# VH-VL binders against Uncharacterized protein ycf23 (ycf23), part 30

Target 1, 265 residues: Uncharacterized protein ycf23 (ycf23), of Porphyra purpurea (Red seaweed) (Ulva purpurea) (p51373)
Amino acid sequence: MTISSKISSDFDKQSALKVITGLNNFNIPQIKQMALASEIAKVTYLDIVADTDIIKEVESVSKIPICVSAVKSKELLKCQKTGVNILEIGNYDCFYEQGRLFHSEEIKLISKETRNLLPHATLCVTLPHILKIEEQVKLASDLQRIGIDMIQTEGKSTSISKTDHLSGMIQKSASTFSSTYTVSSKIRLPIISASGISSLTSPIAFLYGASGIGIGSNIRRLQDIGSMVIYIYEVQAAISSNHNIQQNINHSIQSSKISHQLIPY
Short names: E, the ipSAE of ESMFold2; O, the ipSAE of OpenDDE; V2, 0.75 times the mean of E and O plus 0.25 times the DockQ between their complexes.

## First folded at step 12 (VH-VL; framework fv_ecleralimab)

Design u4 (from q6 with light chain S92T; at its last look DockQ between E and O 0.76; V2 from the best seeds 0.65)
Fold by ESMFold2, look of step 12:
Structure u4 (fold): chain C 265 residues (1-265), chain A 122 residues (1-122), chain B 107 residues (1-107)
Amino acid sequence: as target 1 above (265 residues)
Amino acid sequence: EVQLVESGGGLVKPGGSLRLSCAASGFTFSEAWMHWVRQAPGKGLEWVGHIKSKEDGGTTDYAAPVKGRFTISRDDSKNTLYLQMNSLKTEDTAVYYCATYDESGYWAMDVWGQGTLVTVSS
Amino acid sequence: SYELTQPLSVSVALGQTARITCSGDNIGSYNVQWYQQKPGQAPVLVIYYDSDRPSGIPERFSGSNSGNTATLTISRAQAGDEADYYCQVWDTDTYVVFGGGTKLTVL
């Protein structure tokens, strides 16, 4: 198991935050803006498409730790040869839109191959939301045995209208949080919750056992670095509040035991 | 040098059974996935099924036309792959190859036997 | 079931470049293999991972894969390149899938 020292501290503190530019995002100016905003806000790392030219462009403006995402081990290997050592199999969104699915056997095969080709890299794998929860747990267990370092959960894509934006985000977030809770109770790997996570919903990820969260689309829609930094700060503030909420919940549970002892019905 | 040798082909009547063997050498057989691929006379290649290594669960998967009739098994102590073929049909007439990988990885088959002919006819 | 479509035949003049296509929905997201088969012989892998050559395969053989089409390219075609060629992917639901095959004729 080799979690990169560039990111391990934030995962150990259960406060990791990654910014996801998107697997089918080749907009270099936008990616550079997101990288710079992420570095200013001290985001844990940036997750970009596995493309060696885009890696160079990000490195030209930022020292943010870089993760590359792909669905083919050869693309991850190409990027590792340039020095990137944080790799992901996942972020399937653009493939779902094209009718291309990923099921357990294929993901295990890609993961085993990638681990064999890259025995020392930090590897993260996304569990597809199309799998039933029992199958997601089985896949996560198999990935742990394969030697994967981190697991990412995702939520089902849903139609979002302006009128129902909050409802759509809650539905998507509920799916990823259900996966996070169930998987984290059975797997020792750090878990990253993604899909529909905002400052409003991010505390739930950590209460349900996540070590980090991933955000992307809400940042991609912003037009300037300043707005991106402010958005990221709002999410980071929610993460910090999560620690305090957990302490208060534990204290409240102990107090309620005393109350029931003193005033029985 | 990886080598695969099929045997057990022959003439069988429809409804009959036949067991093919594939003797393997030159690699760690127990760590490899093994495939069966067939080719009807004058036709293209058709995947029949595979068996995973023991470490990967030792499970089998089959193409739809042979599910329930064919069984793939392996004996790691003898470095031998088997194909048990039951309820044979004339459509099963083909050259049967065993295949595996050496250099190419899981997605491909870079080592093939020479094949054994199975003829299903009255 | 995932399907791969190849032309039935392709002709090339001796010394020229042959291109054999393999079409499939979003095939660019798959790893594509190519096999050569001469009469009475077992298939021989000539390309894997879209564009990699096994040892012993001359550099005249190359491959590409993007969008909905993968292509096997044989430059400086020789008489010995006359064979049937099959593309293959590993599909998430149906596993190993072969194309129907393409007969390459060297004129």
Scores: ipSAE 0.703, ipTM 0.843, lowest interface PAE 1.4, mean pLDDT 88
Fold by OpenDDE, look of step 12:
Structure u4 (fold): chain C 265 residues (1-265), chain A 122 residues (1-122), chain B 107 residues (1-107)
Amino acid sequence: as target 1 above (265 residues)
Amino acid sequence: EVQLVESGGGLVKPGGSLRLSCAASGFTFSEAWMHWVRQAPGKGLEWVGHIKSKEDGGTTDYAAPVKGRFTISRDDSKNTLYLQMNSLKTEDTAVYYCATYDESGYWAMDVWGQGTLVTVSS
Amino acid sequence: SYELTQPLSVSVALGQTARITCSGDNIGSYNVQWYQQKPGQAPVLVIYYDSDRPSGIPERFSGSNSGNTATLTISRAQAGDEADYYCQVWDTDTYVVFGGGTKLTVL
């Protein structure tokens, strides 16, 4: 196991919080704000684009563990030398808008190549939401065999999820929970539930088998450090408030036809 | 030395069949993905298909123009790659290369045979 | 299907720098390979992973890839560099994809 003790501890406690700046985010001032907010709030780790300049900028303002995301092993290799804590293959959201899709086969190849090149690195891989739930499970299993250390869900955005209303927040997280629940029952790797996660839905992710949660979109909408910190605090408070009554969800949905649908809406 | 040597090319009539072989040496054949690439006279390179290693499932994929007509297989005990070509068409006329990776990863072909010519003509 | 577009031909004066482009949608998200093929010979990999050189390939050969364009650069062109050059990617839907090839003429 290559996961650091602190991160592993947070996983075990089901309190791990990942802040995601965005794979296509090259806004240095914003990234620094997010990094500083993460530092203040003591999140588990920060995810940034695989860029050595951005890594340096983040390190100048934060001591929070750093995860870098890319879709090429070569990009991750460059960043590994800087001492980052986690290398992630994924966070494909920015590519979908451009018509670039990543299927299971390509992800497996990138993952295998990356693990071979970096045998001691901590590797995370995002499961594309374009995959059916069965395909995600299969991919996760394959990735586990390849030697990946952790998995992240991606979820899917809908027109309804574009709203900040209660219903929209729930809709945003629905696919993420489905993936988290189904995948966690089939693999041993820690799962980070990301996409559509908020203070409202954060506790639910852990009930469905998440080891950690990833938040990004809502933070990126905020324009000052104070607001970012407050938001993170809200998420952390939500997690803490429900931790004492946390129980794993176990129901028969896995054996039902519903389990074959990643998105119920 | 890593080497690939194609054989089995020749003249065949439309609708006919031909089987190409690629003998591999100098590397662990059983662990390698193997490709067939063809080149029509005076034209560019065209991927035909590949076969994965047994470790990676041993599955095959084909280019659309040859799908259903061509079959790629391998005998790891003989370090040999095969291309069974059925229902041959005139447009299948080409030099056929086998290729694999060596220094590069799964994405590239840094080892090529010298090719074998297949001519489909009435 | 995914497609790669190359110019049909490029000319370069002896000792000058040649640039051959390969265009594709979001090609920057792919690993691009370049192959050199001389008449009557099999292709030879000259660049892989956008910019890496196989052993034995001169430093005169370099590659870059960003956005929608990958570029093979041949500095200090020699007569022996006259050949066809093909770009190539691996696509999740169509697997191996080659460009149409570019004829490089050294003047």
Scores: ipSAE 0.528, ipTM 0.806, lowest interface PAE 1.2, mean pLDDT 91
ESMFold2 (binder alone), look of step 12: mean pLDDT 93; pTM 0.950

Design u5 (from q6 with heavy chain W107F; at its last look DockQ between E and O 0.84; V2 from the best seeds 0.80)
Fold by ESMFold2, look of step 12:
Order: C-alpha cells, then structure tokens, then sequence
Structure u5 (fold): chain C 265 residues (1-265), chain A 122 residues (1-122), chain B 107 residues (1-107)
C-alpha cells in the first residue's frame, strides 16, 4: 500500500472525511470556498478536478491536502508532476447524465496504467454504482491485485429522489452503504463511502466497514463558507459521537454491576 | 523489434471456415491484450475482437457482426494469436490485421501486422 | 453503441495546415488515437491519448480533444502526408471504435 502520510492517520482511526468538489467543477471561486471551509473544519483532504491551474488556486488559499480526480491516466500524471500524490480514478456522476458509462474493463485498464506510471502515488478508485454488487466486489478484488490503495463507493440517483431531496439522499446512502458492507467483507483495502452522506447517515458508513466518507453535493449547494463549515462540523460531530458512544458502551459493560455480580463457583 | 505477422488468408466459399494466425515477436506476448481488426476493400477500419492476457482473465470480446461465428484464441508458448472464422459471409471479405499495445498505452494500437486477405465468394 | 464521425475528405495546399475532425458525444472524456494509412499499407499510429506522438512521428502532427470534437492537425503539409486518417477510442461497452476515415489530399 502507498497511502500518503498526510491522510493515513485519519484512515487508521476510521474517521477520514473528504470534501469532493466534483470532477466537472471548474468554478474556481466555489472551489476556493470549499477548500477554505475544509481547512477551517480540519477535514482530511479535498478532492478536486485534475487541473494544474485549479491546484495552484487552491494552494494559494489553503494548506489542506489535495486529491485530484480524473478518468484519464495522463491527466493524473500531469497533476502528480506538480507535487500532488493523492490521485483518484472516479467521481463518475457528471458523466451519467451524458450517457457516458464506465465499466469494469475500462476502469481496470486506467488503473493498471496509472499504477505503472505512478508506482508510489496514493491511488483511489471509485466503483461505479451502475455495476451489480457482485461485479463491484470482483472489480474491487481486481483493483487490490493491481495495487490500488483505496476504494470509494457511490450511490445511484433515481427519478423519485429528483422531487424529494431527503428521500433521494436516503436512497443514495443506502446504495453506497450496501456496496461498502459487501466490498469490505471481501477485500482488505480501506473503503470510502460517498453519495448522500450527511450527519444522519455518516455513522452508518463506518458501522458497515468504511474507513472514511466523502461529502460533496450537499456542501456545493451552500452559498458561503460559514454554512459549509457548519455542515462539515455537523458531520464530524456525528462521527465523533459515534466513537464516543462505542467507548461508552464498552465502558458501561466493563463497569456494569452485572459483570461485578457474577458468582464464581 | 516488436513484430506481428498474419497468415492463413485466402479464398473461401460462403458458409466455409478459415483460421488465421498471427505470429508475434519482440515483446512479452503472454502479458499483452491482442486485437483483430479488419478492413473491407475500399472501406474503413472495423474492430473484430480481442483476447486478454492470462493475468487479466484470458477472456474474449467480439464485435456484434461476428459474435457467435468467430473465435479468438492464443497460444502463449508459441507466441501466436488465432482467429477461427466459421459460417463465413461475403461481407466478411476484408484484410485482417492483428494489433497490440506496446509503447503507447492500453487504449491504442501502435503495433500492426501487414494484414492477410480473406475473400468470401463463390 | 458509441459512434465517431469524420468528414469524408479534406484538402490542403502544400505547406499549409490541415485539420481533420472526429466528432462523438462527450469524446473529450475518451483517449483519442489517430492512425495514418497509405494505400496498400497497414495503419500507423500518429497520435495517441489525444495529443501524444509515438517515436518517429514528426512534430507537425498534433492533436486536441475537448467537448464533442477531437482534431488532428498537420502543419506544413507535405506530399507524403496524403493518406486516409482514422480516429479511434476505447469505449466501455463497444471497446475499440473507429471513425469512418478521412481522405487527406495534398494539392
């Protein structure tokens, strides 16, 4: 594995949080707002489009670790040459509306080529939600063999969710959690759950085997840095509360009168 | 020097069969995906199919017009790619090339054979 | 199934710049290859991954790809550039897809 030391601690603690600006997002003012909000809130890293000018613009306002996303190995290589060493093949959402689909074979070829070109970079690959779950597991296994460092899951959009953003968020999160649970049971790579993640749903991702989560569209809809930071804090609070609840359950079991009332024979 | 040499083309009646070979040299054949591409006289290039390396599963995929009639196979011990063509039709008349990736990348074909002509007619 | 469209022919005066287009839905998300084919010969890769040149291909050949159009550009056209030119992508569902080809005539 070649997971960057800039992010590995949060993945080791099963508390990693990534803010995703979008593979087809070139709105520099918005990306800068998201970068600043992410740094203020101390998120693990920011995921932006593979564009060397946008990398420079983000670095001008933030020290947050940067991940770049693309669907072409050459774009990832070009960005790595600027010093970015956290790279992703994925974030396919912007292509689904255009009828551009990515299936296992193409993703494996892009991944093999990227790993060959960049043997020491941190590589994450998104499993497309258009694949059946058993295909996602097979793809994840092949990616592990290829030497990919991390897997990201995503959820699907439905026509029902178009008119009811809350139900759409629940459907997306349920889809990505199903993928997270199934894939984490079959492979050993860290899993990032994305799509529909909020303060309500983020603890479920970790329960189902994620080491991190990705949030994007719900932040992009916000119009100012303050609102973005508050949203991120709410997600982080849910994650932190989940860890605290787990400790409190263990503490309660250890200190409960039931365990002290066992009668030895 | 990376080299591909096709052989086995010729004249065949409709409904007949023919097997093409592609001899490879100058690279690790067993690690490469191999393609067949054809070109009807006066027409453009048309992909026929491919076979993956053993490491990638060794499976095949075919273009719709040939699916079920053509079979791609490989013998890694002989560095040879094969195309078995059955139930041949006049529209299968073409020059058949084998091709692969070398210095460019998986999505390109930078090594081509010289082609072998298959004519399907009475 | 994914399709690529090229003009049937393009003419260029000797020493001038030729541009050959390849149109496809969201072709900018694909890696585009260009092949040159002279009569009776096998295709030769001249551009791959939108803009890269294989060893031995002169700098006069360049490529671009964005939106719905990829373009092969041949600067300072020479008589030896007269050939058929094919664009190609690798698609998740249809795998290798070629354009119909463009005959470049150098006058």
Amino acid sequence: as target 1 above (265 residues)
Amino acid sequence: EVQLVESGGGLVKPGGSLRLSCAASGFTFSEAWMHWVRQAPGKGLEWVGHIKSKEDGGTTDYAAPVKGRFTISRDDSKNTLYLQMNSLKTEDTAVYYCATYDESGYFAMDVWGQGTLVTVSS
Amino acid sequence: SYELTQPLSVSVALGQTARITCSGDNIGSYNVQWYQQKPGQAPVLVIYYDSDRPSGIPERFSGSNSGNTATLTISRAQAGDEADYYCQVWDSDTYVVFGGGTKLTVL
Scores: ipSAE 0.774, ipTM 0.888, lowest interface PAE 1.1, mean pLDDT 89
Fold by OpenDDE, look of step 13:
Structure u5 (fold): chain C 265 residues (1-265), chain A 122 residues (1-122), chain B 107 residues (1-107)
Amino acid sequence: as target 1 above (265 residues)
Amino acid sequence: EVQLVESGGGLVKPGGSLRLSCAASGFTFSEAWMHWVRQAPGKGLEWVGHIKSKEDGGTTDYAAPVKGRFTISRDDSKNTLYLQMNSLKTEDTAVYYCATYDESGYFAMDVWGQGTLVTVSS
Amino acid sequence: SYELTQPLSVSVALGQTARITCSGDNIGSYNVQWYQQKPGQAPVLVIYYDSDRPSGIPERFSGSNSGNTATLTISRAQAGDEADYYCQVWDSDTYVVFGGGTKLTVL
């Protein structure tokens, strides 16, 4: 439960920004670019694959807090020794295309094992979008009991999400927001909303109960550090500019099908 | 010393019932997930089922071939694992092992008993 | 259901290196265990979590796991290494899954 002061502060302010390089990203030059961009833009923390060599490379160019992601406790354990700030079980998106799915029971076991091995580490766990909302809530609650420190939600792609127009951009993040809203109402842990979040939709995550957001796909498409920095700035500006806009979304949520699917837990 | 000792095996007729026991010692039994694994003569290892610790809900799961016929239970006060086998079939003939994890994590079985033979034959 | 595939048999000359493979879809994302079973004996865990060795297992035994293939490597093969070897993973749908086993013969 050793969340750094900066990260904790950003969570409390609902302004945390996580840059995600990708669980299957081993492109060191790109990762270094993203790391440097993150440093320049002063994002909350950077998420990289659990790899000690990559950690070293990142540390050589950035002092930003580091989160490492993996699906095996053993891999996280190795990285903990390097002094990384957060260990994450998750970011499963790269596995979905390959037909590898993670269900609640496996995630719980990995989480429990990791916590037992690392009793003082900061642990984050991603909730798979393949789970029903009720299952995500249940999993989140169980993870909280296990001693996980934070939760990340993810979304699923839709047909309309292939477009970059306003509606498409909203649809890209709709799933993760639904998860965020429902889960945040049932657990006390900070939630990072990820998957499909853009500069446009980033402020919405916080209205739905997120403590932070994760961005990655759009940054990974950029070819140079300058562009990456500019994009991050856009996201940060969006968060800042809309942070004071308090919208009551209860009516919309209550009138939606999502509200009818909520089970007390 | 961590040890598992199976007992209760024997000869039974098809349709019959048998109850196996596994006595555990040398570790905190109540905290351990316990597994049954069987091996037909000349065949490979086949997972039968497991029972979780009480802390993890104490629930059971079974392999498809034995689901509905076999029941796993435990008595933590006696450090004993059980396998109740009903409606036995000839294909259930096997050496039955109880197993658990110790030094390894939840996903491995580093402690095995020596097994008990169950023969289902008319 | 998740399945693991092993070769039926592998032969190795005394003192040489044996490699036994275990194939499964995205097996690299699973923790793979290896069990040794000698005739008339219970299985013995020789590798867990892809490459870790339980206490008492010789360093000659090593494991790797990536992509779709896990491998048990036995260096400097000894006559006593002749046995059946099983790979195993834990799957969220079927839980404990064993490979079909590989008979290692030391020549």
Scores: ipSAE 0.817, ipTM 0.908, lowest interface PAE 0.7, mean pLDDT 92
ESMFold2 (binder alone), look of step 12: mean pLDDT 94; pTM 0.957
OpenDDE, look of step 12: ipSAE 0.804; ipTM 0.905
ESMFold2, look of step 13: ipSAE 0.750; ipTM 0.867
ESMFold2 (binder alone), look of step 13: mean pLDDT 94; pTM 0.958

Design u6 (from q6 with light chain N26D; at its last look DockQ between E and O 0.70; V2 from the best seeds 0.00; counts 0 for: pae O 7.6 > 2)
Fold by ESMFold2, look of step 12:
Structure u6 (fold): chain C 265 residues (1-265), chain A 122 residues (1-122), chain B 107 residues (1-107)
Amino acid sequence: as target 1 above (265 residues)
Amino acid sequence: EVQLVESGGGLVKPGGSLRLSCAASGFTFSEAWMHWVRQAPGKGLEWVGHIKSKEDGGTTDYAAPVKGRFTISRDDSKNTLYLQMNSLKTEDTAVYYCATYDESGYWAMDVWGQGTLVTVSS
Amino acid sequence: SYELTQPLSVSVALGQTARITCSGDDIGSYNVQWYQQKPGQAPVLVIYYDSDRPSGIPERFSGSNSGNTATLTISRAQAGDEADYYCQVWDSDTYVVFGGGTKLTVL
């Protein structure tokens, strides 16, 4: 029910951006690079695996707000005891490769348990892409009733016979944007769109009702902090450009009595 | 003090029906998920199914071997859980336990009844 | 369907440490429960949430869970620990899943 003051301003402006290191990422040097790049670029927050040693390592190099992700409430509680108050149940992609699936009932049980253990923390839950859209909407509605503060969408790729980065990115982004649009029309929580998002596609997330976006794999592939910062700046520029376009559209509509002009998106 | 007491077990011919009851006391029955678990003589534990609390939707889920033949229901005004068993087979022969949680939470069953024996034999 | 595998039996000398394993794909992503069952009795929960003990369970019972294996550890084994032991998880597709059980014999 209450979003942390460390991040709420960017969600209120529909400009939140988080960098996701991944649940199966324990590469401390890479995580520290991503944390440094995120702080330099003034990313809203960094999302890391729920691991108290990794939290310490990130804090040693950055003051960026930290979110921790897990699929077990006890791991989130352990991390909250260190002072981290932005917590996520989700980021399931490493589990799909292992054949471990999460469905609505299990996610609701973990979420209810986590809310009970942590009544005042900021809680985000990822909706699994394996759920049909109607099931994602029902889950999001149930999570809102449980008292979850934010929803994250994710996308899927089914191109297993050809490992094509562009095809995979297109499938993931289209999937997550469909979920964002449908869920945002039915619930009132801030929505974070993740999976396959780039500077080219990030404005679409906000047009479809997101309050923020998550980026991860595209940054993890970069080998140095400078490249990571440039990538993040390009995404931020796309978000800022979208804000200016929306303002210009509203001005144009209000100043015209006869016609409306809408820039595509 | 949480207590569960099963009843209604007995001898039934294949194809027959039987209804088990589980009387509950010492906790807020209506807020709890209730489970049926069975154990064939000399064998391990096998989950049969559960029924959720009304707050969580009041719905049921079943293990594959019994789906379509067994029905779990509850009467919150009587603090009683039921298992209706139809089209019984000899492999349904088991001690049937009802179970729930007290201090352990949703993932576990820390309260069990004594069990009631169901024998399916011609 | 999700499956849990346990050894059929484990033997331990009186006063020694017993370890009972429960194997499953990515079992480390589940909350693992352990039950003790003595002949003619209902099961008794001895570990939940991988490593937590219910009231009345002595601290010599401990649990761990990571990767593909969860382990119940009973230190300073006593004659009264002789029983069948079952692991259990709650899975999104299969719901409540029990392992096949392990008979612990205290020599």
Scores: ipSAE 0.690, ipTM 0.847, lowest interface PAE 1.6, mean pLDDT 89
Fold by OpenDDE, look of step 12:
Structure u6 (fold): chain C 265 residues (1-265), chain A 122 residues (1-122), chain B 107 residues (1-107)
Amino acid sequence: as target 1 above (265 residues)
Amino acid sequence: EVQLVESGGGLVKPGGSLRLSCAASGFTFSEAWMHWVRQAPGKGLEWVGHIKSKEDGGTTDYAAPVKGRFTISRDDSKNTLYLQMNSLKTEDTAVYYCATYDESGYWAMDVWGQGTLVTVSS
Amino acid sequence: SYELTQPLSVSVALGQTARITCSGDDIGSYNVQWYQQKPGQAPVLVIYYDSDRPSGIPERFSGSNSGNTATLTISRAQAGDEADYYCQVWDSDTYVVFGGGTKLTVL
């Protein structure tokens, strides 16, 4: 097993929390704040852009496990040498605004190349939300065969979710839950539910088969370490509270046809 | 030594058909993605299509100009790649190369054949 | 469709450094390969993954890729470097994409 014992333990407990700084985030002061907040709150690991300078900056303020994200195997290779804990192919959201899409085929190629280059590394791959549920399941299965260690969902933000707090939070997470549920039923790999996850929706992800959750957009909006820590605590509290009555959801959305109906965008 | 050898090129009339072969040696052919690339006289390189390994589904993809007319296939037992070209046009005139990866990634082409010339002319 | 743009020709004096560019929208997010083709010969991969060299390729050949431009650099140009050079990427929509090629002349 390539996943560290601590991270694996958090997966098993369905309490893993990933803080995502952003693939397109090169704001060193902010990243350091997020890193320090993550360490204070004792999150499972921090995700940063695959950049050796940023890795060094993060390591200077935090000892929390580090995941680096990229869309090029070469970038991950460079970062692997620094001793990071997880290499992730994904977090493509910043590319969508530029019209750059990542389809299954390209992701598989990058994944296969990365695994071949780094046979002992812990690898995570993000499933693009642009893929249909069936395509995500197929991709996840293929990635499992390739030797990927964990999967992350992506989800999609809507205009409505930007203007309505409660409804928006639910809306943002809907696609993530659909993906999490459907994919988790077909593969054995741990799944990180990300995109649109908040203190409100974080417990739901675990009910639908998530091994962990990823939070990023909301924490990035906060301006100081204290606020970031409080936010993380809120999420962690929600997760802990839910554990007392947690039961896995199992219903008819296993049907791909029904699954499509649950994805609003 | 890794080697690719194309054959089957020749003169054909517009609307005609031709089948090219690429014999592979020196590597595990069955695990390799294989590409066809062509080059018109005095022009640049143009990707024609590829066929994936059986492990990766064995599916094919084609460039727009040849889609529906060309078919790529493989016989792993013979270490041979094929390009069936139907409804040939004058603009299909080119040296056709088969290519695959070796040291690089699956989307790079480390190994090339010497090419076979296809001339489509009335 | 994704497109790569190269200059038609580049000239370099013997022993000097040649730079051949390949432009594409956000090409920095792609892995760029470079191929050398001499007259009457098949292409030869000289750079892959933006900057890696296959075995047998001289250290004089180097590559970089960022933003919208990838660059093949040939230091200490030799007469034997005179050839056509093509950049190439793999795109999720159109798959393999080649640049138009650049004729390098060594003076």
Scores: ipSAE 0.015, ipTM 0.564, lowest interface PAE 7.6, mean pLDDT 89
ESMFold2 (binder alone), look of step 12: mean pLDDT 94; pTM 0.955

